# Designs tried in a protein design chat: VHH binders against q9y6x5. Part 258

Target 1, 379 residues: q9y6x5
Amino acid sequence: LPPKLLLVSFDGFRADYLKNYEFPHLQNFIKEGVLVEHVKNVFITKTFPNHYSIVTGLYEESHGIVANSMYDAVTKKHFSDSNDKDPFWWNEAVPIWVTNQLQENRSSAAAMWPGTDVPIHDTISSYFMNYNSSVSFEERLNNITMWLNNSNPPVTFATLYWEEPDASGHKYGPEDKENMSRVLKKIDDLIGDLVQRLKMLGLWENLNVIITSDHGMTQCSQDRLINLDSCIDHSYYTLIDLSPVAAILPKINRTEVYNKLKNCSPHMNVYLKEDIPNRFYYQHNDRIQPIILVADEGWTIVLNESSQKLGDHGYDNSLPSMHPFLAAHGPAFHKGYKHSTINIVDIYPMMCHILGLKPHPNNGTFGHTKCLLVDQWCI
Below, E stands for the ipSAE of ESMFold2; O stands for the ipSAE of OpenDDE; V2 stands for 0.75 times the mean of E and O plus 0.25 times the DockQ between their complexes.

## First folded at step 11 (VHH)

Design ud2 (framework vhh_8dlx_2; at its last look DockQ between E and O 0.80; V2 from the best seeds 0.60)
Fold by OpenDDE, look of step 11:
Structure ud2 (fold): chain B 379 residues (1-379), chain A 121 residues (1-121)
Amino acid sequence: as target 1 above (379 residues)
Amino acid sequence: EVQLVESGGGVVQPGRSLRLSCAASGFTFSRYHMHWVRQAPGKGLEWIGNIYESGSTYYNPSLKSLVTISRDDSTNTLYLQMNSLRAEDTAIYYCARDYWGEARTSPFDYWGKGTLVTVSS
């Protein structure tokens, strides 16, 4: 049988939730498979960029999805959550589902994973759901498992996306133990449902399943605000992205805008594009704006009339609060093995290996995940 | 206080046109991208389109030929022009303010209470 892989993302599942809350279903999943305790994601630590990094193995500067909100100065196009369907934004990379479908007797399926409802390099997933937040996890799961079980050519790669615990993390903040406990309990139940359905359909023993996330969540506060309107007149720039990494498009001289912002707050670093730290791998793309503002952990960049969230993400990718986890189960994976840390871009070459795909050039290191795989020598 | 108030809804016959308005207050309207969304009975939210602070517009491909979004920054008003209305266009229509940096979970930070549009013979 050709190898099959299901990639599942629970948006905004911070790694240390596993240490602070009970997950009987997920723990059972881990017990029978593998766990990576911390996954270092890519900068910026936002949803669209990191999900695309998972499936391309590329830093954001390379795959071109550099934020949830983007602007291209040449074409004058905008990218946002509600405007993400233009292949222009996605075509700077080749995601794994496209690679998979180019193989003989294989197809891909997707339930609302970012980019899967867009033709990328003139290829769209054979089976996909248009994004709709109102669609239940159950319906998404039902479609994915149906396609995995009954499709011809067979679905050999599938993605499943869910918006929690990110939405609740924003609403309640990650330090709200009462509300987050409830939310995380529901997520664990969904994992239980996933496993149960796979067993019922006879897929459990033969399907490789990865459960992961794109980023964590940090606690925010009304006492930790950076108001840009206090530092610069709004007529001097266009805001492309706001918090915690603001993307600034100057309407006047860039140096003048920079000078007005550089001392705006001791809790915010201001970078000209060419001065962005190399460790971020966030410089070599035209979609990165001339100036970026990076707030310290837990600080929020705001305008006078901006709404406040109790939790947020997008901060420095070296912060533990921004890190998700990875768990996996299936014939390709060991049982009862735990690993400390990998980079999020390492997932791509691993998935390619599992599926027998030749990976496109990427920033991942296959050696980082070798110990998770039964067919590899662990050094 | 940020407020968005939709108006212009009502009962219309199929094939007719309707223009909705959204009055914005409590913030610098010209600085924000604005959206129209709708919810039909028994269905989830559907994104109609948006207009950026620059005036650039983007639409749901399924609705692009039937809708036009515009804004008047001098009066803090957002507009939705709908043409050739169909029964399936029956819904509550909302205007919403864009929030930068969000994806999938909270693309908007403020909503109006909505205005009902009923398309019936």
Scores: ipSAE 0.446, ipTM 0.764, lowest interface PAE 1.3, mean pLDDT 94
Fold by ESMFold2, look of step 11:
Structure ud2 (fold): chain B 379 residues (1-379), chain A 121 residues (1-121)
Amino acid sequence: as target 1 above (379 residues)
Amino acid sequence: EVQLVESGGGVVQPGRSLRLSCAASGFTFSRYHMHWVRQAPGKGLEWIGNIYESGSTYYNPSLKSLVTISRDDSTNTLYLQMNSLRAEDTAIYYCARDYWGEARTSPFDYWGKGTLVTVSS
């Protein structure tokens, strides 16, 4: 009866991996569906912010998940990967799974997508897995397909999250062709398993499937370090987030902290909050700290020590290395169509259209994605 | 070089309390968020909780009220107080340093060697 959608994220899948490595299963998926070659994500190009932007259609300043590490000075609350379940952080927006399951005869399912194990606006995904990185892709997929096939009211929107290639991208760096080839082959095999499972269960022809990611990955080096301790005494500020976008909460006069940092490195831009470039859409939220430091691509901000990172993300969202891709297949999508680029916030209104949901106010533009859809006039 | 060294483990009777220590060196301890993690025999890693540089603490809900994390920045020491110990608390206990600003992949960049706690009569 109602249209169904499965949204899949492979964390840290840089758009040009698709051209630079072999993906027979993903390429077959694309050939029978659509491809967006580059998705321009939101600044900062980090995991939690961009996953929430996909499902809300909002810039980070508007949905309130402005980084993977946050501090709220009024409530004195902290947010991190280990401490992400307080609805306080998530309640500045309404994600699509909440809107979906509040409709008549609909439910939502989730396997590990950021925020789906949190009761947002007192509403948690109808079926979900608590986050646990040790749960295999096969188990996540089995739960999702079970819920898609067997739930009453039916699951019409489902999410599936996987940690690779982000984990390996950090560990090896994107330029390690031997290790990244091995990692990306495993991911392509998982995509093959996904498609095979959907076909075997009779879901493939009538389920819309989006495969996308939150960001890319750039190469880091011991030769590209910015040592904050060379520029400013650590007692003058509290560090909320470090690299590649540092979030600085001054303990002394903000202008004095700014002046100590502004000449710290030619490879780092230092912004007072009100001076953050408008194109970042990263200013109008209390969770954005008074000073941010933005490292140049491939540079790492450190605290008087070497870095363990060989790859990283979080940089300026104009950088091609930070961009993921989007592929989709299903009855709502054309077959064999390629599109150059969309904004990551455009995914939300497109998904709302596919599901017949009224979108909340958002920053996406439906017109940017209508050429992907069979029921739209492409102009 | 960054080092984390746990101590205070050993054999403990059920129902007793135990305090573990983690001595930190090679970095400015007072500016880092720190974690405790454990691994029971034949099991995966289980996050216990953390403490921010500010002193704010967060805990695994399944362990709430059984554990307390504290820090002493003057001695570069992280503590784990465990109360009302049970046989299922038998594990290797690790301290770990937060991997600043990462999510979902590797939240910790340095680990201690661990200290064994055995709860038996």
Scores: ipSAE 0.611, ipTM 0.845, lowest interface PAE 1.8, mean pLDDT 93
ESMFold2 (binder alone), look of step 11: mean pLDDT 82; pTM 0.829

Design ud3 (framework vhh_8dlx_2; at its last look DockQ between E and O 0.62; V2 from the best seeds 0.00; counts 0 for: pae E 8.1 > 2)
Fold by OpenDDE, look of step 11:
Structure ud3 (fold): chain B 379 residues (1-379), chain A 121 residues (1-121)
Amino acid sequence: as target 1 above (379 residues)
Amino acid sequence: EVQLVESGGGVVQPGRSLRLSCAASGFTFSRYAMHWVRQAPGKGLEWIGNIYHSDYTYYNPSLKSLVTISRDDSTNTLYLQMNSLRAEDTAIYYCARDYWGEARTSPFDYWGKGTLVTVSS
């Protein structure tokens, strides 16, 4: 039988939560599997881009999901979380569930992972749930496990997505120990439910499971605001994305807009598209706007009437506060092994290896994950 | 203070049309994309559609043929035109202001108290 893999994402689970809070269920999961303590994600450190990087192994400039909000000047199309169903946005890459389904006697399943309810390259997951935040984790888990257990052709790759602790991180801030403790306890309980269900169905020993996240969370404050309205008139540009990385579409001369913004705040870097630092791998896509504003860690770009969050993400991907973790369990993985760090794009070639899939060209390095796998030589 | 106030709801017969309004205040209305969402009894929130700058509109595919969203920036008003109403369209309808940069967890930063639409014979 072909190997099976379940990829689970808890949105916004910062890596150091594992050090600062108790996770009995997750720790048991790790004890019987592997842990990568820090995963360096891709810039920008947002939900849609990073989730697509996980399943494509590509930087954002390559897979084309460059933000949660995008605009294409040629087609005049917009992308947002409420408008993410157009294959136009996703077709610049081939996600792993599509690759998987192109194989004989295999199918894919998805519970609300970004991009899974959209036909990509004319292929949609054999089993999927349309995104609905009101659907419980239990229902998502039940569907995923049912499909893993009873489908023909068999589901060999599945994804499961959950919105916490990201939503709460935004609401309370990651430094709110009381509220975040409660939230993270619930997450651990959900992991317990996941493991229990897999055991009950007889899937636990044979299913490879990866639990990871797309990004972390940093503390924000009312005392750390960058108000763009103080620097430039709103009639001079269109805002495509706001904070902490603002995407600016000038309505007047680009240079003039740039000059008005370049000294707006000492806590914000302003880049022309061609001057974006190479380390971000965030230049070579037409969907990246002509001007990008990057706020320093913990600073929020706002307009006069903007709402304020106590936590946020999207910052420089080198910041530890932006980094998630990865844990895994199953026949492909060692038991009781901990690794310090990998890049988020490294997950894709690893998953392809586990599933016996030929990977598409990607930015990941298989060598970075070899030590996690029982069938690989680790030096 | 940012405020959104929905109006136009009520009891209507199946097959009829209804137009809802959302009055916005406390912010530069024309700068923001706006959304309509609804919640039927015992169900979760359902996204209906939105309108961006320059009157770019996007709709839930399941509702696209039945709804039209428009805006009047001079009066700070958002509209939802609904046609051929069905019993399943019974819900509280909300207007919401878009928040840039967030995905799935916080797509809106403000929304109204809602207006009830009941479709019954």
Scores: ipSAE 0.036, ipTM 0.559, lowest interface PAE 2.8, mean pLDDT 93
Fold by ESMFold2, look of step 11:
Structure ud3 (fold): chain B 379 residues (1-379), chain A 121 residues (1-121)
Amino acid sequence: as target 1 above (379 residues)
Amino acid sequence: EVQLVESGGGVVQPGRSLRLSCAASGFTFSRYAMHWVRQAPGKGLEWIGNIYHSDYTYYNPSLKSLVTISRDDSTNTLYLQMNSLRAEDTAIYYCARDYWGEARTSPFDYWGKGTLVTVSS
């Protein structure tokens, strides 16, 4: 039987939630599998870029989903929640579900992972749910398990996406212990339901399961605002994205716009595109604007002096608050092993190895994850 | 203070058209993408569409032939034109401001109080 893999993301699950809150179901999952305590994600530490990095093994500059909000000045296209289905945005890379289902006797299934309802290179996941945030976790899980059990050719790669704890993290902030304890308890119950469902359906013994996330969450405050309108007249630029990484398209001389912004706040770094730190791997794509503004952790860039958000992400990917975790269980993985860190782009070549797929060119390093796998010698 | 105030709701006959307005204040309206969202009685929120700068709009595919979103940046006003109204279009209609940088799981950062549209013969 070919190996099978289920990739699960709980959006915005900060790595240190595991140490700061109780997760009896997730801890049982980890005990019988592996844990990577911190996954270093890609900059910008946002949802769409990082989910696509997981499934392509590429930095944002190479896969083209460089932010949650993007703008193409030539075509006047805007990428966002409402425009995420245009293949134009996704076609700079080939995600793993496309590679998988093009193999003989293989299919792919998806329950709302970003991009799986888009015909990327004219190829859409063999089985998928159109994105709809109103669909319960139970219904997503039911469809995924139905497809894993009942498809010909068999589904060998499946994805499942859930919006929490990201949605609640934005609403309450990660430091709201009472509300976040309630939210994270519900998520742990969903993980328990996942494992129980897989056991009852006879899938658990031979299915590899990865539970991970795209980014963390940091606390915001009305006392940590950067008012962009105080520093520059809005007529001098087009705003493509605002916070915590602003994307600035100058309408006048770029150097003049830069000079108006460079001393706007001690809590914001201002970069010309060519000066973006090399460690971000965030320069070589036309969708990255000529000037970016990077707020310090917990600071919010605003056009007015108010904000309703209490938590946010998108900050520097070196920040531990931006890092998710990765846990995995199944026949490919060791039992009871903990690993300190990998890069999020390393997940793709590992998944290709588990599935017996030839990876496309990517930025991941298989060697970083081989100690997680039973068929690999860890020196 | 950011405010969004919807108007133009009421009782309307099936098959007729209705135009809703959203008056925006307390922010630089022209710099924000704006959305319309509705909630039918006893149902969840349904996204209608958005507008990013006056000439660029995107719609829920199930509604795209029935609605038109426009904006007037000189008056800070967002509009929703609805045509060929049906009983199923009975809902509270909200305008919402997009917070740049979070697309899928982050809420819109400001919402109006909504305006009720009742389609009844």
Scores: ipSAE 0.014, ipTM 0.464, lowest interface PAE 8.1, mean pLDDT 89
ESMFold2 (binder alone), look of step 11: mean pLDDT 82; pTM 0.833

Design ud4 (framework vhh_8dlx_2; at its last look DockQ between E and O 0.06; V2 from the best seeds 0.00; counts 0 for: pae O 10.4 > 2, placed apart)
Fold by OpenDDE, look of step 11:
Structure ud4 (fold): chain B 379 residues (1-379), chain A 121 residues (1-121)
Amino acid sequence: as target 1 above (379 residues)
Amino acid sequence: EVQLVESGGGVVQPGRSLRLSCAASGFTFSRYLMHWVRQAPGKGLEWIGNIYHSDSTYYNPSLKSLVTISRDDSTNTLYLQMNSLRAEDTAIYYCARDYWGEARKSPFDYWGKGTLVTVSS
């Protein structure tokens, strides 16, 4: 039987939560598998871009999902989480579920992973759920496990997405120990449910499972605001994305807009598109706007209004607060092995290897994950 | 098209209660953090509170005792319950969607047109 892989994402699970909170179920999962303590995600550190990077192995400039909100100047199209189903936005890359499904005697399943309810390269997951935040984890898990167990052709790759602890992180802030403890306990319980169900169905020993996340969360404050309206008139530009990385489309001369913004705040870096730091790998896409503003950690860009979020993400991907973790269990993985750091794009070639798929060109390095795998030489 | 439509405003006497509604359409309502804000005559915008999940609410401390925000995701409706209304509560009340994607205003990307609440004897 071909190998099977379930990829699970808990949105906004900051890596250091594992150090600061108790996760009995997740720790058991890790004990019998592997842990990568820190995953360096891609810039910008947002949900749609990073989830697509996980399944494509590409930086955002390459796969084309460069933010949760995008604008294409040629087609005049807009992308947002409320308008994300146009294949136009996704077709600059081939996600792993498409690659998998194009193989013989294989199918893919998805429970609300970004992009899975869209035909990409004229291919949509054989089994998928339309995104609905009201659908319980249990229902999502039930569908995924049913498909993994009973489908023909067999489901060999599946994705499962859950919105927590991101939503709560935004609401309470990551430093709210009382509320976040409660939220994270629930997450651990869900992991327990996942493991229990897999065991009950006889899938646990044969299914490879990866539990990861797209980004972390940093504490925000009403005392750390950058008001753009103090620096530039709103009539001079269109805002495509706002905080903590603002995408600016000038309505007047770009240089003039830049000059008005470059000294707006000591807690914000302003870049012309061509001057965006190379380390971000965030230049070579037409969907990146002419000017971007990058707020310092914990600072919020606003327009004459205060942020109502106590936590946020999207900042510099070198910040530890933005980093998620990765845990895995299954026949392909060692038991009781811990690794310090990988890049989020490294997950793709690893998954391809596990599934026996030829990877599309990607930015990942298979060598970074070799030590996690039982069939690989690890120096 | 994203739309937010407030209703329930009007003239009310001091000490009375009032419940405002906001009908949302054109987007996945349950996915968004929703806000109530108000603007009194001659004053700036004042944030009232927000709600994500039904059990996840946050209020302006100055108004916390006087307001309750709730939502019904099945009907795509946001509610603002106001109690013990005062003259200073006279304002246009707006529901707003939290900025999550495309936006031209901060921290909200879409607003209703507002509903006027007048507290008068």
Scores: ipSAE 0.008, ipTM 0.281, lowest interface PAE 10.4, mean pLDDT 92
Fold by ESMFold2, look of step 11:
Order: structure tokens, then C-alpha cells, then sequence
Structure ud4 (fold): chain B 379 residues (1-379), chain A 121 residues (1-121)
């Protein structure tokens, strides 16, 4: 029987929510499987880049999804949540579902993971849902389980994406105990429903399940605003992305724009592209703009307006507030094992190992995840 | 205060064309990615397309040949041209302002009140 894997993301699930809130269903899942307490994600700590890093094992500069908002001046193409379907943006890498379904007697299924409704290298997930935020978790789960049970060739790799707790984390902030407790309880109930459904359908025993996230969330405040319009006239540049990492395309001499910005706020670092810290692995792609502005944790870059966000993400990937967790259960995984940290790019080679796939060149290190797996010597 | 005001809706016969307008105020309109969205009776929201600047547009593939989005930054006005209208194009049509950096969340921080288009014999 070929190994099967379901990869689940709950967007914006900050790692320390596990310590600060009650998750009876998720804790039972962890107790019978493995936990990685902190996953160090990729910079910029945003949704599209980190979901693509999970499934490609690549840093953003290497897979080309460098932000949630991108612009290419030559082709005049732009990328956003509403226009994310052009393969142009995605084709700098090969995600695991493409590699999987090109193997003999295998197919892939997807319930709204970023990129799974795009024909990347002329190949779209064998079974997929077009993204629609109005579709309930139950309907996503019903489609995934139907495809896992009823497909020929069999579905061996499946993905499932959910927008929470990210949406509520932006709205309330991660420190709003009352509202976040209610939101996180609902998510724990969904995890309980997932496990129960897999058990009832006879899938639980032979399916490997990873529950993870792309990033965390940090508290914001109206007292922590960086007003970009106070530092530079908007006519000097084109704004490609705003906060907490602004992407600046100069309309005048780049050095002049840099000089106008460099002292804008003590709570913001201003980088020429060539000066972006090497630890970000965020330099070697034409989609990275000539100047980026990186706000300090909890600071918001604004355009002479107030901000309605009480929580945000996208900050420096060294910050614990930006880190998700990873939990896993199934035949490939140990039971009751806790691991401190991995890099998010390490998930891809681990998944390739579990599925018996040859990984494409990537930035992950298989050795970092060996202790999670029953068939490996832990070193 | 950011305001978006749609106009140009009404009752039209099938096969006719219609141009909707959205008047924007309270912000620097030229800096923003702007969208058109519609909601048919009893249905969810359907994204029509967007425009970043006058030569940078993207459309819902199902509607691409039927609609054109344009903008006039000197008058702070967004336009939707609809051709060969059908009964299924009956909807409330909204303009919306995009706010950067969000994915899989509502990227629109401001909406108009909408303008009703009814395509009826």
C-alpha cells in the first residue's frame, strides 16, 4: 500500500497559543504523535510565501513568491490575493503535489492550499477546489476525504487550508484572551472533527497527517504607527507592498529615495536590496524591489491614515511571535515525541521521504526532521 | 474619510451595454489597487477584476471578454464597462479599495454601497 499524507494548515497559528490556550483535541493528536514546538519560517513571514516554502522547500528568493503583493515592471503584471492565478508567479519552483501526481499510480488532492488551483508547469492538482473563502471547513474536509477514498489512481498527497486563526488574530490581536479563546476553541473543535471523520471513514490508521501553519501573529497598536507620508512625498516612488515590510520602487534616483527614508523612524530598518541581511535569504530575485522597509515587531507602516489591525505578521523571521508549530500523526511518525525546532523549509524533504518522492533541489535539511520518523536513526 | 460611491445602475434589457462609475474621495486614489465585485440575488460575492494603474488590469477569467475596467486618476473615478448583458448579470455592483499585504482574508478595507443592475426583458 503506498504511503499517504494529508497536509493541513491553520493560517496564522502562533506556536505559543498551544501553551496559552486549551486545545483538548489538538493535544490528544500531539500526545499520540509528534510535536515541533517552533517552526522557523521564511522571511517575509506572510501567507503566500510561507505556504509555498512548505511545499517546495525553498526560500522565497528561490521560489519567486516573495510577498503577498508583487509587481513586475517589465511585463506589468501584479500579484495579489484576487489575482494569484497566473502561473508566471508560481513557475520558478515545482511544488510537491506536482511531483507526486506525475509518479505512476498516484494523484494529488487540494482543498484551497495556496497555488493548488494554478496550472504550475502546466500541471494543476489532480483534484482541487478553486479558492473561495465562503466554503466551510466541513465542505473542504468532505471533498478531501471523498478524494482520499474514491480516486483512481489513488490520492497519496492531499492538502487542506483554513483561514483561521489568522483572520481573527488580525481583528482582535493575539493578546485578546476572551476573543482568541473563543476563536481557538472553534479551531480545536475543527481538529476534533477532522480526526473523528478520518477514524469513521477508516483512513486514520494508514494516513499520515501533518497539522501546521505558515506564521504567527504579533500585537499591534495605534500608538505604534510609522507614517510613511511624513518621511517622503508619495510621488518619488511606487508602493508595491506596505506593512510590515514595505516594497519601494523608486521613481527618482534610488539613493535619493533611500536617503529620504533612512531616518524616517527608529522603529524601521531601511535596506537597499544589496544590503538586506544575508540571514533573510531575501535578495536574489528580480521580484524583490530595490528598497525594502522592515518595521520593528508590533509597528505598522501607514500612509497618513489610522490602522484597524490589532494584530499583524510579516516581521523578522527570528521573532518567536512569527513562528508556527508543527504536529504530526500517522504510521511514519513516532508517538509522544516532542522536538524543539525545525526550519519551515525542512518540511518538504521530510514529506518527500514519507511519500517516497525524489526531492527537487531545495534549502531544507532532512537531518533536522529525522527524530520525528520511525524509520530513521535519531542523531 | 474614505468614500466610494457607485453610480450608473438601473434596469436594462438583455444584449445592451452599461457603464458603471465609482467616485472616490478622502484618499490618494492613484496609489491604490481598485476592484469591482458583484453579488447576484441569493449568491455570494463574485470578483470581477482590478486595476493597479491604467495599463495593469486583471479579470475574473469567466468575465474577461465581457467587461473592461478603467480609471481616471485626475478625477478619482473607477469605471466598469459591461457589454452584451445577460439576465445572470443582475447583481449589486460594488467598487472596493485594496489594502496591501493580506492574503486569504478580505483585502478590501473600504467598499461602496453598491449600485443595482437589473437585466430584464
Amino acid sequence: as target 1 above (379 residues)
Amino acid sequence: EVQLVESGGGVVQPGRSLRLSCAASGFTFSRYLMHWVRQAPGKGLEWIGNIYHSDSTYYNPSLKSLVTISRDDSTNTLYLQMNSLRAEDTAIYYCARDYWGEARKSPFDYWGKGTLVTVSS
Scores: ipSAE 0.517, ipTM 0.790, lowest interface PAE 2.2, mean pLDDT 92
ESMFold2 (binder alone), look of step 11: mean pLDDT 81; pTM 0.817

